# VH-VL binders against q9nrl2r1430to1533: the designs that were tried, part 292

Target 1, 104 residues: q9nrl2r1430to1533
Amino acid sequence: GGVHELSAFEQLVVELVRHDDSWPFLKLVSKIQVPDYYDIIKKPIALNIIREKVNKCEYKLASEFIDDIELMFSNCFEYNPRNTSEAKAGTRLQAFFHIQAQKL
Short names: E, the ipSAE of ESMFold2; O, the ipSAE of OpenDDE; V2, 0.75 times the mean of E and O plus 0.25 times the DockQ between their complexes.

## First folded at step 21 (VH-VL)

Design m6c (framework fv_erenumab; at its last look DockQ between E and O 0.78; V2 from the best seeds 0.70)
Fold by ESMFold2, look of step 22:
Structure m6c (fold): chain C 104 residues (1-104), chain A 121 residues (1-121), chain B 110 residues (1-110)
Amino acid sequence: as target 1 above (104 residues)
Amino acid sequence: QVQLVESGGGVVQPGRSLRLSCAASGFTFSSYAMHWVRQAPGKGLEWVAVISYSGKDKYSVDSVKGRFTISRDNSKNTLFLQMNSLRAEDTAVYYCARKPSYSRATAFDPWGQGTTVTVSS
Amino acid sequence: QSVLTQPPSVSAAPGQKVTISCSGSSSNIGNEFVSWYQQLPGTAPKLLIYENNKRPSGIPDRFSGSKSGTSTTLGITGLQTGDEADYYCATWDDSLDAYVFGGGTKLTVL
């Protein structure tokens, strides 16, 4: 809630995007590349959309921002088997996120 | 043993229709997206179409859009390609192929033996 | 012109090494996993390499894959006459919203 929190959200999103393991999360999954994705994942979300929502001040509470980031990881783990490159990247990026989010 | 077996190819005149079938065995067919890939004589491979595991979502390459329809019957472990308004350019060996459902993997395995479609005369 | 560019042919003697290149762009190889396929004469393609450098079960380690920037390479060591085939790279292309294959490389073992 407030201007200072929105700046912190933007800084965190930038750090997530710059992380080496961000590649599965930068944009929404293509329906053609992965045609089954939207049969399983009903609340799709990605870093580009989260960043846009921060820029447009759509997050009124820090919990709303955190919920979207956690939804992004939850979608990854729901769709991708645990031994996939996508799920492993999600695990590492989520761990990084939890460390950075404690500073908020 | 995971297998895919295509059938339904043949020689037809331009403007006619064919339906290809692909019989799957040795894996849980309904858990995978399925694809058609074709290879014109003396040419390389061209991706043609994909269908989701449930059959609800279907996509095809622009050159066949509106003419070819991919479909599946999960109760019969069978993939189909309905090919209407066939053109000489559609002459090819048609392969069905399996891809893992998870995102971004480009790993077609296995492929069927192929069925030949010739559009001429 | 194929979206992914491969040399039309390569050749080497039995026991030697060969590499087959595949060049693309940031809309495909640069941001997506690559796979490689072997097509023996008169047969269907067979998966050799997936996720840039991984081998499916049953593919010997003399087949290898690598990726750098917008290019990928299939390496084959200890060449055998049975390796004579066409080899294709493949990936997803974001701009086309399609899977794309290279034009193929014919390997001759002399």
Scores: ipSAE 0.571, ipTM 0.830, lowest interface PAE 1.1, mean pLDDT 91
Fold by ESMFold2-Fast, scan of step 21:
Structure m6c (fold): chain C 104 residues (1-104), chain A 121 residues (1-121), chain B 110 residues (1-110)
Amino acid sequence: as target 1 above (104 residues)
Amino acid sequence: QVQLVESGGGVVQPGRSLRLSCAASGFTFSSYAMHWVRQAPGKGLEWVAVISYSGKDKYSVDSVKGRFTISRDNSKNTLFLQMNSLRAEDTAVYYCARKPSYSRATAFDPWGQGTTVTVSS
Amino acid sequence: QSVLTQPPSVSAAPGQKVTISCSGSSSNIGNEFVSWYQQLPGTAPKLLIYENNKRPSGIPDRFSGSKSGTSTTLGITGLQTGDEADYYCATWDDSLDAYVFGGGTKLTVL
């Protein structure tokens, strides 16, 4: 992507990071804190990795950026039961993302 | 009804080995990550090790790495801690505890009553 | 020393209220859920508070938890002689990649 696209991706990632419901997504899940996580989740990702990819200009299309954000939410809903604080935070943050992503 | 009972503690000399057991009842043991936490005489709580629900993934604190091995037998609802090359500083009451891994919001509950390990010459 | 700092002791009379503090950093309390445990003399720890401020079944509402920034507090109102115990905060530490407990606070009911 172009300069304007990268700026838009960075702004959206910053908004996601600052959201109260971003806590499950800020960094990769620790395999010690959650010992079975990487047995279940085969494509781990987090906001810090997505932000680094934006800064390194690794997203060539908006769809690639959106796919990584959606993968992050998909991983959350795959691992965490619906009644968990993680799943509830993910549901709210994903809705926020969908509204903001309309600006891309 | 949910209960953990430790056993296997005792008095041993430095350099020897001891195996602790923790018998679980009242819940689906095979669905939960399990932990060992210890407490030296008159001191606070120290986390020691964790094992995944399947037994595939095992992690321990650096001070016991290479000496202690956590394991489990889901068919017997039993958690183990194999302690090799014991040192005086390993003297503690050892507790097993459940902390579900499905959410970071979970806590250590229940705890066993503890089993005492004394390493002395 | 522990990475989570608690006062070593606190004391109050029956019927009074007491607050036990637990101070950490952005690598632990600032980013993670906190739990609190009561350890009566000669017994195993018992869960009092989980997820910062929630009580498990069987814990009376005299016990409360709160978290602000990198610190958390356990509040006990209507203090009873049976509350005399050691109290521990606990959380996950991202830098250590380990669960950490506070040093403990001995509550004496005078």
Scores: ipSAE 0.829, ipTM 0.929, lowest interface PAE 0.6, mean pLDDT 94
Fold by OpenDDE, look of step 22:
Structure m6c (fold): chain C 104 residues (1-104), chain A 121 residues (1-121), chain B 110 residues (1-110)
Amino acid sequence: as target 1 above (104 residues)
Amino acid sequence: QVQLVESGGGVVQPGRSLRLSCAASGFTFSSYAMHWVRQAPGKGLEWVAVISYSGKDKYSVDSVKGRFTISRDNSKNTLFLQMNSLRAEDTAVYYCARKPSYSRATAFDPWGQGTTVTVSS
Amino acid sequence: QSVLTQPPSVSAAPGQKVTISCSGSSSNIGNEFVSWYQQLPGTAPKLLIYENNKRPSGIPDRFSGSKSGTSTTLGITGLQTGDEADYYCATWDDSLDAYVFGGGTKLTVL
């Protein structure tokens, strides 16, 4: 099911990117915009990186793909306080992801 | 009340150096990233530099790289801007401004009253 | 010449409503929160709006912000003489990897 799984991953990433709450996750945080981000977050990841990994067929298991997505959200919640717009967006997007991931 | 007070401005010839200071009060200085923004006479605002809460990470606009250095002393609640090899185009009012460290979306608030730097022959 | 484009000036009579536009691109306003600043003559900038449409404490509700696509607008209702100032939009630019400001708009109260 490699080809089928790949298509599923691609479709899910497309849906995540198009979601209104994807803006904190589209690409890696700028070091200049948030200068202390990488002092705290040691495994940075974003949807563009995950998309690239999907395109390169780096995910052999659905669990690997899911782990990266969850890492992305984990980073968001680790760095951003709950009352921030980033954290709120992350909460909504993660909920959406969890629903869509059931189809994998 | 939260307050920022800049000092150190003056009139200097090209090639000279100045060191600006920004004294912070009314908030936990060490919890915030700090910025310098400048405004040339009769012109708009231009971002200059940022320093993280700890002082470990610092960045500046390309036009001042190699010449300006942002730093801070959290024990003294003070932000600095060391300006070397000053040019005429560096003439401006220099503002220090606060920005929370744990958000990419926060705006500059508050601003100091500014200190004037004039570079002229 | 600024990354963000504002009209150089706007004017209106006391009590009227004015809007100030700020036009950018997908690399800035399109993907980032916008803030607005008021600069009274001879003073430092003051934050009016952040995250597109939020007001800091102390800013009256006659000031409002909105964003659509790659543009943002500052609205001022019940215009007062004390509102005469320069207004700047600002945001992050992903392409330039820098904070960017509009060119500023001079508001004159007639």
Scores: ipSAE 0.783, ipTM 0.920, lowest interface PAE 0.6, mean pLDDT 95
ESMFold2 (binder alone), look of step 22: mean pLDDT 92; pTM 0.937

Design m6d (framework fv_erenumab)
Fold by ESMFold2-Fast, scan of step 21:
Structure m6d (fold): chain C 104 residues (1-104), chain A 121 residues (1-121), chain B 110 residues (1-110)
Amino acid sequence: as target 1 above (104 residues)
Amino acid sequence: QVQLVESGGGVVQPGRSLRLSCAASGFTFSSYAMHWVRQAPGKGLEWVAVISYSGKDKYSVDSVKGRFTISRDNSKNTLFLQMNSLRAEDTAVYYCARKPSYSRATPFDPWGQGTTVTVSS
Amino acid sequence: QSVLTQPPSVSAAPGQKVTISCSGSSSNIGNEFVSWYQQLPGTAPKLLIYENNKRPSGIPDRFSGSKSGTSTTLGITGLQTGDEADYYCATWDDSLDAYVFGGGTKLTVL
């Protein structure tokens, strides 16, 4: 059960973190670097937060884990125009995630 | 052409105030975050402050926090830096610069020509 | 000292190549895009390189950038007397939560 599911979540998060396109997602966006970010994005999240939740056993179901990863991508596309480096990285990383998530 | 022009610099005594202006032209000013960057005589560049496109969000380096206030008037395409309680170490050329808030990857471009602030007794 | 370390000066003859280094850490250059600025005497900084290795329109291909690990370099080939300037690297620093600039490198063309 649960132990094996958590190991799968950890492995997937590690693969996302190591991906070349993870740079926009590694940590929460700084309000100083992007001053209007938190005026637009109401449910901020990043890979370091998701990994912490995995390690604290806060994901009961695969769907909860997947929802947090999808929220991360949704935030990226909501804030960043399509032609930005962030949006392009998000598009590629999301495609990679969808392939890997089939194992969950 | 995209242009930024600073004004308001001068020579002041310690403890006094100055207000710098930066007039923007050639782009949609209200769509960009704006920054102040300074350079002390013979020294390198130091980032000072940022303001969001709307003017709602403002941040500055700790060394000027509580003394300097960044603001903007989008109807006049103008950025401001109100400098209170000036100290000798605030002596510098002050540049305004544009940096899109959307992208971590995007550089400071353009820069204004700078306005000189000298704090001396 | 600056968070980003550059040599204070570099010099070369006209027509030669120079490389200006900029060293940082995992909290800045290692995880963020780098830009480079040229400052001619008495003028404002001008963007030369962004996103590690891209040139804005109007910047000659004599200027190039590269990034490896926690360091970045600005390359200038076919050196000209008009290239005499201070050169600054810049990036974001996660630990300081601030934009940081290198200390600057003065290029002299003799």
Scores: ipSAE 0.633, ipTM 0.863, lowest interface PAE 1.3, mean pLDDT 91

Design m6e (framework fv_erenumab; at its last look DockQ between E and O 0.81; V2 from the best seeds 0.73)
Fold by ESMFold2, look of step 22:
Structure m6e (fold): chain C 104 residues (1-104), chain A 121 residues (1-121), chain B 110 residues (1-110)
Amino acid sequence: as target 1 above (104 residues)
Amino acid sequence: QVQLVESGGGVVQPGRSLRLSCAASGFTFSSYAMHWVRQAPGKGLEWVAVISYSGKDKYSVDSVKGRFTISRDNSKNTLFLQMNSLRAEDTAVYYCARKPSYSRATGFDPWGQGTTVTVSS
Amino acid sequence: QSVLTQPPSVSAAPGQKVTISCSGSSSNIGNEFVSWYQQLPGTAPKLLIYENNKRPSGIPDRFSGSKSGTSTTLGITGLQTGDEADYYCATWDDSLDAYVFGGGTKLTVL
């Protein structure tokens, strides 16, 4: 998309990164810290990668940007049992994302 | 309840090999990543190695890489550490420890009681 | 030489309170969860605190944890002679791609 749309994506990503519950999503999961993660999660994604894609204008449609953000949350819920700190953080950050996305 | 019991330690000369075992009970062993942590005499704790729940992915610290191999047999609920080319610096109590793979927030729980490896000439 | 710095020892009388500090960096404590372990003489480590400030079942609430910036603190109130042990902080270090432990703090209850 357009320059205004990409600026809005950047603003939204910055707000996600600043959120206290961003810690599971800031960068890709370490394969040493979580050795079975990449056996289960087929399309890993994280906020730093999404931010770089925004900076490089790699999103042609708003839906592509939203799909990557939702993939990030979906991966979290697929890998992590519901009552883990990671899944709870994902739930709270996803709710925040939905509120902020209305401002687009 | 949940237990980890190490065995296979001993006194050996430098350059020799030992194989440590850790018998697990009271939990679904094949659902957890497993770790080895060691403690040299009078020293602190040092993380050594991790193996994924399936045994497919294995990692160890640089100081033992190429000499130590972590492995597991999920049908026997047993974790192993093959220790080759032992050095005096490997002298320690070796603990196996459990940590859920899916949580970065949890700690190591439980620990075994440890098995002692002494490498001396 | 531990990347996590703890005082080598601390002491207090029975019934008193102590804190044990643990200092790290942004590559470990600053961005990762901290756990604390008690090692009684001649025994294996036991988990006291995880996720910075949570207690597993069976750990009494006189043990507490906190984290601020790149530092974490274990608090112990109502000290008992049975609390004499070595205490270790631990976390993941992203730069080393490894779990790291502090050097340990020996608690003496006088």
Scores: ipSAE 0.601, ipTM 0.856, lowest interface PAE 1.2, mean pLDDT 92
Fold by OpenDDE, look of step 22:
Structure m6e (fold): chain C 104 residues (1-104), chain A 121 residues (1-121), chain B 110 residues (1-110)
Amino acid sequence: as target 1 above (104 residues)
Amino acid sequence: QVQLVESGGGVVQPGRSLRLSCAASGFTFSSYAMHWVRQAPGKGLEWVAVISYSGKDKYSVDSVKGRFTISRDNSKNTLFLQMNSLRAEDTAVYYCARKPSYSRATGFDPWGQGTTVTVSS
Amino acid sequence: QSVLTQPPSVSAAPGQKVTISCSGSSSNIGNEFVSWYQQLPGTAPKLLIYENNKRPSGIPDRFSGSKSGTSTTLGITGLQTGDEADYYCATWDDSLDAYVFGGGTKLTVL
């Protein structure tokens, strides 16, 4: 860890949030908008939560940060069929993430 | 064909109760979240309540909380809206509507023909 | 008073193009997909557009949707007398934690 890694995590989260395909992931899914979401997804997570964890220096290893991001995508693909806009957005954003994560 | 048919509407005095039903056919009812939407005379549309596919999760707009209860019987392909302590402002045509998929991006499709509820003294 | 703002009425002659606007905020249209509904006189609403610009099966390509920023627009080309109806925009509102509709627009075919 350290200041350099923290800055890298912060920058990557900023880039993810600014991406056009970040809309399914900016915040936790509303239990009213998707009433069965939390019946299926048991470890919900979103970019705003990950950003908060970065700001609080909760990630000591890059692997921990990556695990949370991958969990976010995993949740998306677990809940959403492949032909949904959410899944398609997730696919593109994850590809972007994998490229950027190589810098960590 | 996919179809929703509401029933149970009527004229009641304030404080009384009504129970609306929505009969679904032409699709796997138990796979979809269902909604109630109402329309006051000469007014626009207002979302009222939602229930998950299993019936485990229920939510409603604040103006009807504590008075209205959404439920469903998947064995009978039927959606319900129990309306208690009815008020004049509850007067409306009540529509049941399907959530076409699990995606949050989809709209309401189809809609039932609606059933009319009139609350007046 | 509606969360989403629509013009109360629009009108045009048969064969012409009309547009219906729907304006919201960052907590709804700005962050969510928009749907449009057609309600013919004395009938239930029918889904016309979903996910900003997609048409369900059976909806002719004369109907189109577009979104920019916190606003959305329904376009109708080749206007027909049968298009006379009320049109509603709709979306999710994150701040209200509820589905919201526009006030509706009455389309009159002259």
Scores: ipSAE 0.814, ipTM 0.926, lowest interface PAE 0.5, mean pLDDT 95
Fold by ESMFold2-Fast, scan of step 21:
Formats: sequence, structure tokens, C-alpha cells
Structure m6e (fold): chain C 104 residues (1-104), chain A 121 residues (1-121), chain B 110 residues (1-110)
Amino acid sequence: as target 1 above (104 residues)
Amino acid sequence: QVQLVESGGGVVQPGRSLRLSCAASGFTFSSYAMHWVRQAPGKGLEWVAVISYSGKDKYSVDSVKGRFTISRDNSKNTLFLQMNSLRAEDTAVYYCARKPSYSRATGFDPWGQGTTVTVSS
Amino acid sequence: QSVLTQPPSVSAAPGQKVTISCSGSSSNIGNEFVSWYQQLPGTAPKLLIYENNKRPSGIPDRFSGSKSGTSTTLGITGLQTGDEADYYCATWDDSLDAYVFGGGTKLTVL
């Protein structure tokens, strides 16, 4: 897309990064900190990767950007039991994202 | 009751090998990542190694990498640490500890009582 | 040296309050949850605090934790002689890709 679309995606990623519930999503899960993560999650992604893709103009459609954010949340809910701090943070951040994404 | 019991420690000369065991009871051992943490005499705690719940993924701190191997036998509820090429610097009490991999927010709980390894010439 | 800095010792009288600090950096305490451990003489460590400020079942509320920026603090109120122990903070370090522990603080109840 254009300059306007890049600005919108960048603004949204910055808002997600600044959110109190972004901590599980800021960067890729360490294979040492969480040893079985990559046995379960086959398409890992995090906000730093998504932000890099925005900066390199790799998203041509808003739907591609939204799909990557939703993949990030989907991975969270697939790996983490619902009663964990990660799953609770993911639930709140996903709701925040859905409100912000309506502006796209 | 949730419990971990270590065994296999002893006094050995530098360059020798030792295998530590940690017997788990009171919880579903096969559902948890397991860790080894050591403590040199009069010193603080040092994290050593982790193994995934299945035993498929294992990692050790750089200072022991290539010398120590963590493993587990889920059918026996037992965690192991194979220590090869032991050095004086490896002298410590070795603790096994549980820390769930499903959440970064958790701490190490429980801990075993520890088993002492002394490497001396 | 430890990447997490704790005072080597603290002391207070029975019934008093004590605070044990633990200082790190943006690669550890600044980005990650902190836990605290009590080690009584001759025993294994015991989890006191996890997720910065939460207590496991069975830990009395006189033990508390807090985190601000790149530092964390363990508070103990109503000190008892049975609290004499070494106390350790711990967290994950992103730059080392490893769990790290503070150097430990010896609490003496006089």
C-alpha cells in the first residue's frame, strides 16, 4: 500500500506495543525459556516481526496485516491454557486490537 | 504431596563423570518442564539446564554445554543430569526444580532437597 | 558477578519490617516477571513470590513483592526468628537467553 496505509499500520502496532498486555507478544518466544513452544506453534510471529514487515512495506492489503496480528493471538490461545497470565493478556489485547482495527 | 528427591551426588576427581537423578511424585510429571539449578559452597544459585515436558527439547547454560546432558524418563517420573568432564568449578549442591513452560509468569516450585557433588583432586 | 544486584545482608529485630532490593536492567527485570525465594540454612530454596507480587498458596501475606522499572523489592513485615535465611530474586534475561538469580541477601533477625 501507500504512505497512509503504512502510517495506519505503524500507529496501530505502536499502540499495541505500548499496551500493558503486550508483554507476551513483544518478541518471538525463546526456545530456551519455553522449550516446547516450537513443537506446538508452527507459524510463530510477534509484534517486532510485524512492525519490521510494516517498515519494509511487506503488507499490500490491510487484511494481510490483520491476518498476522490474528495469527499472533491464535498462537497464544493454542499454546497457553485459558487460565494463564498469557492467555488473559492475549484476550484483553485482542479486544483492544479489534476496536483499533475498525479505524483501518 | 508434590515432591522432588535428588540422588547420585558424591566426591569425584576432575575429568570423571557422574549421573544425578530426581524422582518426582504427587503431580503429572510428564506435563511439566523440569530444571536443574546448582549452588556452589557459600555462593548463590545458578541455573544449569531445562528439558521440555516430552523430553524432546533440552538446553544447558554455556558453561556446561557439551559436558552436561539433561534427560528424563516420563514412564518412571525421573529427571536426570549426566555430568561428564567434571571440573572443580562444578562443585555444588544440585537441585531439580519444576517450572511450568506454559507460563512465563510462574516461578520454580517445588524444589528438591539437593544432592552434593564435590570435584576435588 | 551476578547480573542482578542484591545487598549481601540486612538485619532487623523481631516484629519489625525489612525490605530487600534487587536491581537489574532492561534485558531482565525491565522486561520479565520476577520471583523470590527463601532458603533456610541447610535447606532447598522455597518460592515466596512469583509474577512480581503474587504469593503461592501457604505463603503468609507478611511477604510481599513489588517491581518498578528495572528493580524489584521483597518486603517482610512482622519479622520472626524463623525468617533468618538467604533470599534470592530471579528472572529471565533476554540478552543471555537464560534464567538469572541475584547474589542473595542474608537476613539476620537479632
Scores: ipSAE 0.771, ipTM 0.912, lowest interface PAE 0.8, mean pLDDT 93
ESMFold2 (binder alone), look of step 22: mean pLDDT 92; pTM 0.939

Design m6f (framework fv_erenumab)
Fold by ESMFold2-Fast, scan of step 21:
Structure m6f (fold): chain C 104 residues (1-104), chain A 121 residues (1-121), chain B 110 residues (1-110)
Amino acid sequence: as target 1 above (104 residues)
Amino acid sequence: QVQLVESGGGVVQPGRSLRLSCAASGFTFSSYAMHWVRQAPGKGLEWVAVISYSGKDKYSVDSVKGRFTISRDNSKNTLFLQMNSLRAEDTAVYYCARKPSYSRATYMDPWGQGTTVTVSS
Amino acid sequence: QSVLTQPPSVSAAPGQKVTISCSGSSSNIGNEFVSWYQQLPGTAPKLLIYENNKRPSGIPDRFSGSKSGTSTTLGITGLQTGDEADYYCATWDDSLDAYVFGGGTKLTVL
């Protein structure tokens, strides 16, 4: 996309990374740390991958960027039961994202 | 009362095999990934292997890869560690431990009492 | 050599307080949850603290955990002779793709 859109995506990703609830989302889940994760989650993604895609100008539309962020949250809620620390962090970070995404 | 009980340890010569068992009770065994962790005499804890709740996915530390195989039988609530080509450095107390269900958390609770494996010439 | 560094021993008198440190790096303690285990002589390790500062059911509040940057600390107040044990910190290391334990700290109550 445009310079304005890419700058907005980078700003939003930086805000997500700096958020206290970003810890479940910073990097891809390890198959050794969570041995059943990839049997359940078929499209894994994380903030480091999304940030790299932003930096390489791979998002042409705001909707593509938003879809990747939403996939990240969807994976979290699919794998993690509601009462886990991961699901609670995901719920708070997703709400933060929805407020910030109004700028896109 | 959630409980894990290991068995199958003993004294063996280098190059021999042992199969360790861990009997689980008091929880839905088939819902949890399981670990093996060992402790050499007078030393600290060392992770050995993990298995997914279904038994489909198995991972082990490089030093035992190709020699040790983790497996489980959910119908019998039992975890196994098949130990082949045993070496003196495999001498340790072997513990089984439960992984938190559906979590990236790496803590383990509960642990079994351990079973002792001594590899001596 | 352990990836997580603990002092080999600490000691204090009954009723006193002690802290046991555990130092790591940005690839482990800096970005992952930390747990602590108590191992009484001749027994299996027992979970004492999980997710940096939470206690399992049955662990008294005189045991506490905290994390700051790439270090974590186990605090024990009101020391009792029954607290004599080895204490291990543990976490995940993102760079090694491995479960890691500290070398252990032997607590003596004199």
Scores: ipSAE 0.675, ipTM 0.869, lowest interface PAE 0.9, mean pLDDT 92

Design m6g (framework fv_erenumab)
Fold by ESMFold2-Fast, scan of step 21:
Formats: C-alpha cells, sequence, structure tokens
Structure m6g (fold): chain C 104 residues (1-104), chain A 121 residues (1-121), chain B 110 residues (1-110)
C-alpha cells in the first residue's frame, strides 16, 4: 500500500464518521454503559481506532482495512438484535461502506 | 406480567448493614442487565449500580463504592444489593430496574415498586 | 446540582398542553439517547419515552419527546388530573461514565 491507498482509507473513514448512522461506531462501547458487551464481543473496534490505525500507517493492504471495518459491523450485528436502532444504523452504514469501498 | 418486586428494606442505625432483594418474574432474567436506582425523601432519582446479565461485570457509583455490592442469582431470578457501613445519606427508597434489551442505549423498564431504607440513630 | 437541568415545577389547567425542558451538554444529551420517566405520587417511576421520541406500549400519544442539540423536551397535551406527577429526563453521560437523571419537574394540574 502507498500514499494513494492511505489517503483513500482516511477519506472513507471521514465519510463514515460524517454519516448520520455512524453514532454506534464512533468510539468503543463503555463497559459500564453496556456491561454485557465484552462478554459477547471479544474483538472490539470502532471508527476512532480504525482512523488511528490509518494515520499510523498500520494497514499494509486494502484487505486489512476492509477486514477491520467489516469486524466493526459484524460486532454490531452479533450484539444488537436486528430490530434495534443500532442494527438498523449498522445495516445502512454497511451498505454505504460497500458502495464507497468499490474505490479501494 | 413482567414485574420486579423489592424487599429487605428497614430502619437501621448508622454503620450497620442491609441486603436488598429484587425478585424478577415474567421474563428471562438471565438475559438482561439490571440496575439499582435510589431516591432520598423529597429528592430526585440517583443511579446506584449496574450488573451484567451473567453477573461477571458490575459497577457501583463512587459515593457507595466499597460499601455497596450488587450481585445476582440467575437460578433464583433475584437481584441483590448488599449495603454495608450505612450512613444517614443512604436513606432512600431503592428501586431495581431492568435494561430491556441488548441495545447500547440505556433506559429502564420495568421498575420495581421500591423498598424503603431509613438510616437513623 | 444535577448535570441535566429541568425546571422544578410547571402547572396548567385540565385540557391544556405543557412542555417540560431538560438541558444538558455534548457529553450527555448531545451524544446519547434520552428517556423520560413519570413518577405518580407514592409510586415507582414509569418509562414514558425512550430513544428520544419513542413510546412504550400503553403510553398514549398525548406524551411526546423531542431532542435538539444538547436539550430535550417532554410534551403533554390534553392534560388530565391523573398526569400530576414528577417527570424526569435521563441519559448516559460519557464524561462521568454514568446514567444521569435530571432534577425532576413537578407537574400540577389545577
Amino acid sequence: as target 1 above (104 residues)
Amino acid sequence: QVQLVESGGGVVQPGRSLRLSCAASGFTFSSYAMHWVRQAPGKGLEWVAVISYSGKDKYSVDSVKGRFTISRDNSKNTLFLQMNSLRAEDTAVYYCARKPSYSRATYLDPWGQGTTVTVSS
Amino acid sequence: QSVLTQPPSVSAAPGQKVTISCSGSSSNIGNEFVSWYQQLPGTAPKLLIYENNKRPSGIPDRFSGSKSGTSTTLGITGLQTGDEADYYCATWDDSLDAYVFGGGTKLTVL
């Protein structure tokens, strides 16, 4: 991966953060607010962590970046029943991601 | 028919202990995080503690930390609050309440009817 | 005082409408879902509104919630004497890492 890939990752993360449905994904879930979250989710991740990894050039391949974003959505659907506001937001944001990721 | 019923309140002198119970019925108790909330006479609501569905993760607010312990027995559908070293400022009605889903959003439904704890000398 | 600010009291006549405000900050109302609870005299609190504007089954549409920026409002129309109660807003506060309640508003219907 080069400068073009890293710029594309940063641009995509910024677009995800700005999306109306990003609210469940902006930061790691608090273990006090949701005390059962970490009993169910063993590989937590959020957009702020992914953005930090992009900025530190930790993604060597586009597939690694995409895997982290998909892990984030997978965690959402694992924890949140499909009729919740979080799962609905995740479904819409994931569809948006898939369209934008065609550039990667 | 989803309901919570608290018990164990009473009048005690400062420095003593009480254990509150909250009996759950009409839902799968072991699938929900549970909360304790209190209300001093004539005052507003104050969040006290939360426990995960399994009982592995628990938290109490700083004002009661080290003195109060939240716990649960899923086999008996019962939530507990062990209150040690009670102080006059702990005088309140204590409510248990359910967080109704695995959603990230915190809101409480249903609430029990409350049990009164009076700490006086 | 509490981190969520409500007026201590409000009053109106039967059949009128009333709004109860709740003001917070970016660490709570601005970033999190808000709930409203009704507490009738001598009873436990009851959930009226969750996720800013949703009503649980059994709550009439006379009760509504709205959120704008760092503030939220409970609206009650067609006031009835049975609506006399204390009303509390509540949300998660990210900086305190705690569930917080407003100070409560006593509604009198006279």
Scores: ipSAE 0.632, ipTM 0.865, lowest interface PAE 1.2, mean pLDDT 91

Design m6h (framework fv_erenumab)
Fold by ESMFold2-Fast, scan of step 21:
Structure m6h (fold): chain C 104 residues (1-104), chain A 121 residues (1-121), chain B 110 residues (1-110)
Amino acid sequence: as target 1 above (104 residues)
Amino acid sequence: QVQLVESGGGVVQPGRSLRLSCAASGFTFSSYAMHWVRQAPGKGLEWVAVISYSGKDKYSVDSVKGRFTISRDNSKNTLFLQMNSLRAEDTAVYYCARKPSYSRATYFDSWGQGTTVTVSS
Amino acid sequence: QSVLTQPPSVSAAPGQKVTISCSGSSSNIGNEFVSWYQQLPGTAPKLLIYENNKRPSGIPDRFSGSKSGTSTTLGITGLQTGDEADYYCATWDDSLDAYVFGGGTKLTVL
């Protein structure tokens, strides 16, 4: 858990946010837009929340950071059918994450 | 084929109540959140309310909050809008509408024909 | 005032092309999918375009959508008299936490 790890987490989150396929993940799903979401997804998360946790130094281990990113993708695939634009974006962004995360 | 058929509209005096119904067929009604959208005479579309597939979660536009209540009966494939304390500004055609159940979907893929509500003294 | 701005009317002759604009902001069109609806006189709205540029089954390819920044356009080629209708753009607004519709554009085919 050092300053070098926190800087690496921030860099990776910034790269994810800038990726074309980040749009389903930038912020939490609205209860008004999707009233059924929180009945199905019990541990909601989004890139803005993960970035806030990085900035507040809440990740003590790289594995905790990776787990939150993986939870975000897992939620996407649980809620959205495979043929949706959301699931397709999630698949591509997850692959990008796995390549970048090799340096964590 | 998806069908939505509204009923229950009419002419009422201010302060009175109406209950609108929307009969759904051609899809698994209990798997979709359902919406009400209205259109005042000669004006554009305005979203009114949504209900979750179970009926547990309900949200409405601020201008009708406390007066309108959305509900559903999944055993009868029917959506309802209970409208209390009606005002002249509630005069509109009321449409029943369906949106796909995806986390970022923003479009209504199916609409009913509408039922007309006129609030006049 | 509508959050999404459309011209109130547009007109063209049969066989011509028209474009209908819809302008928003970064909290809506800039970061969300846009849809377009056609409303023939006396009828319910019908979905024409979803997710910026996709057509539902049964919508002819002479209808198209495009999005650039905080604006979107509906294009109609080979205009027919049966295209006379009101057209509405619509999306989700993140800051308002609400569905928003444009004010509508009346298309007249002269």
Scores: ipSAE 0.710, ipTM 0.892, lowest interface PAE 0.9, mean pLDDT 92

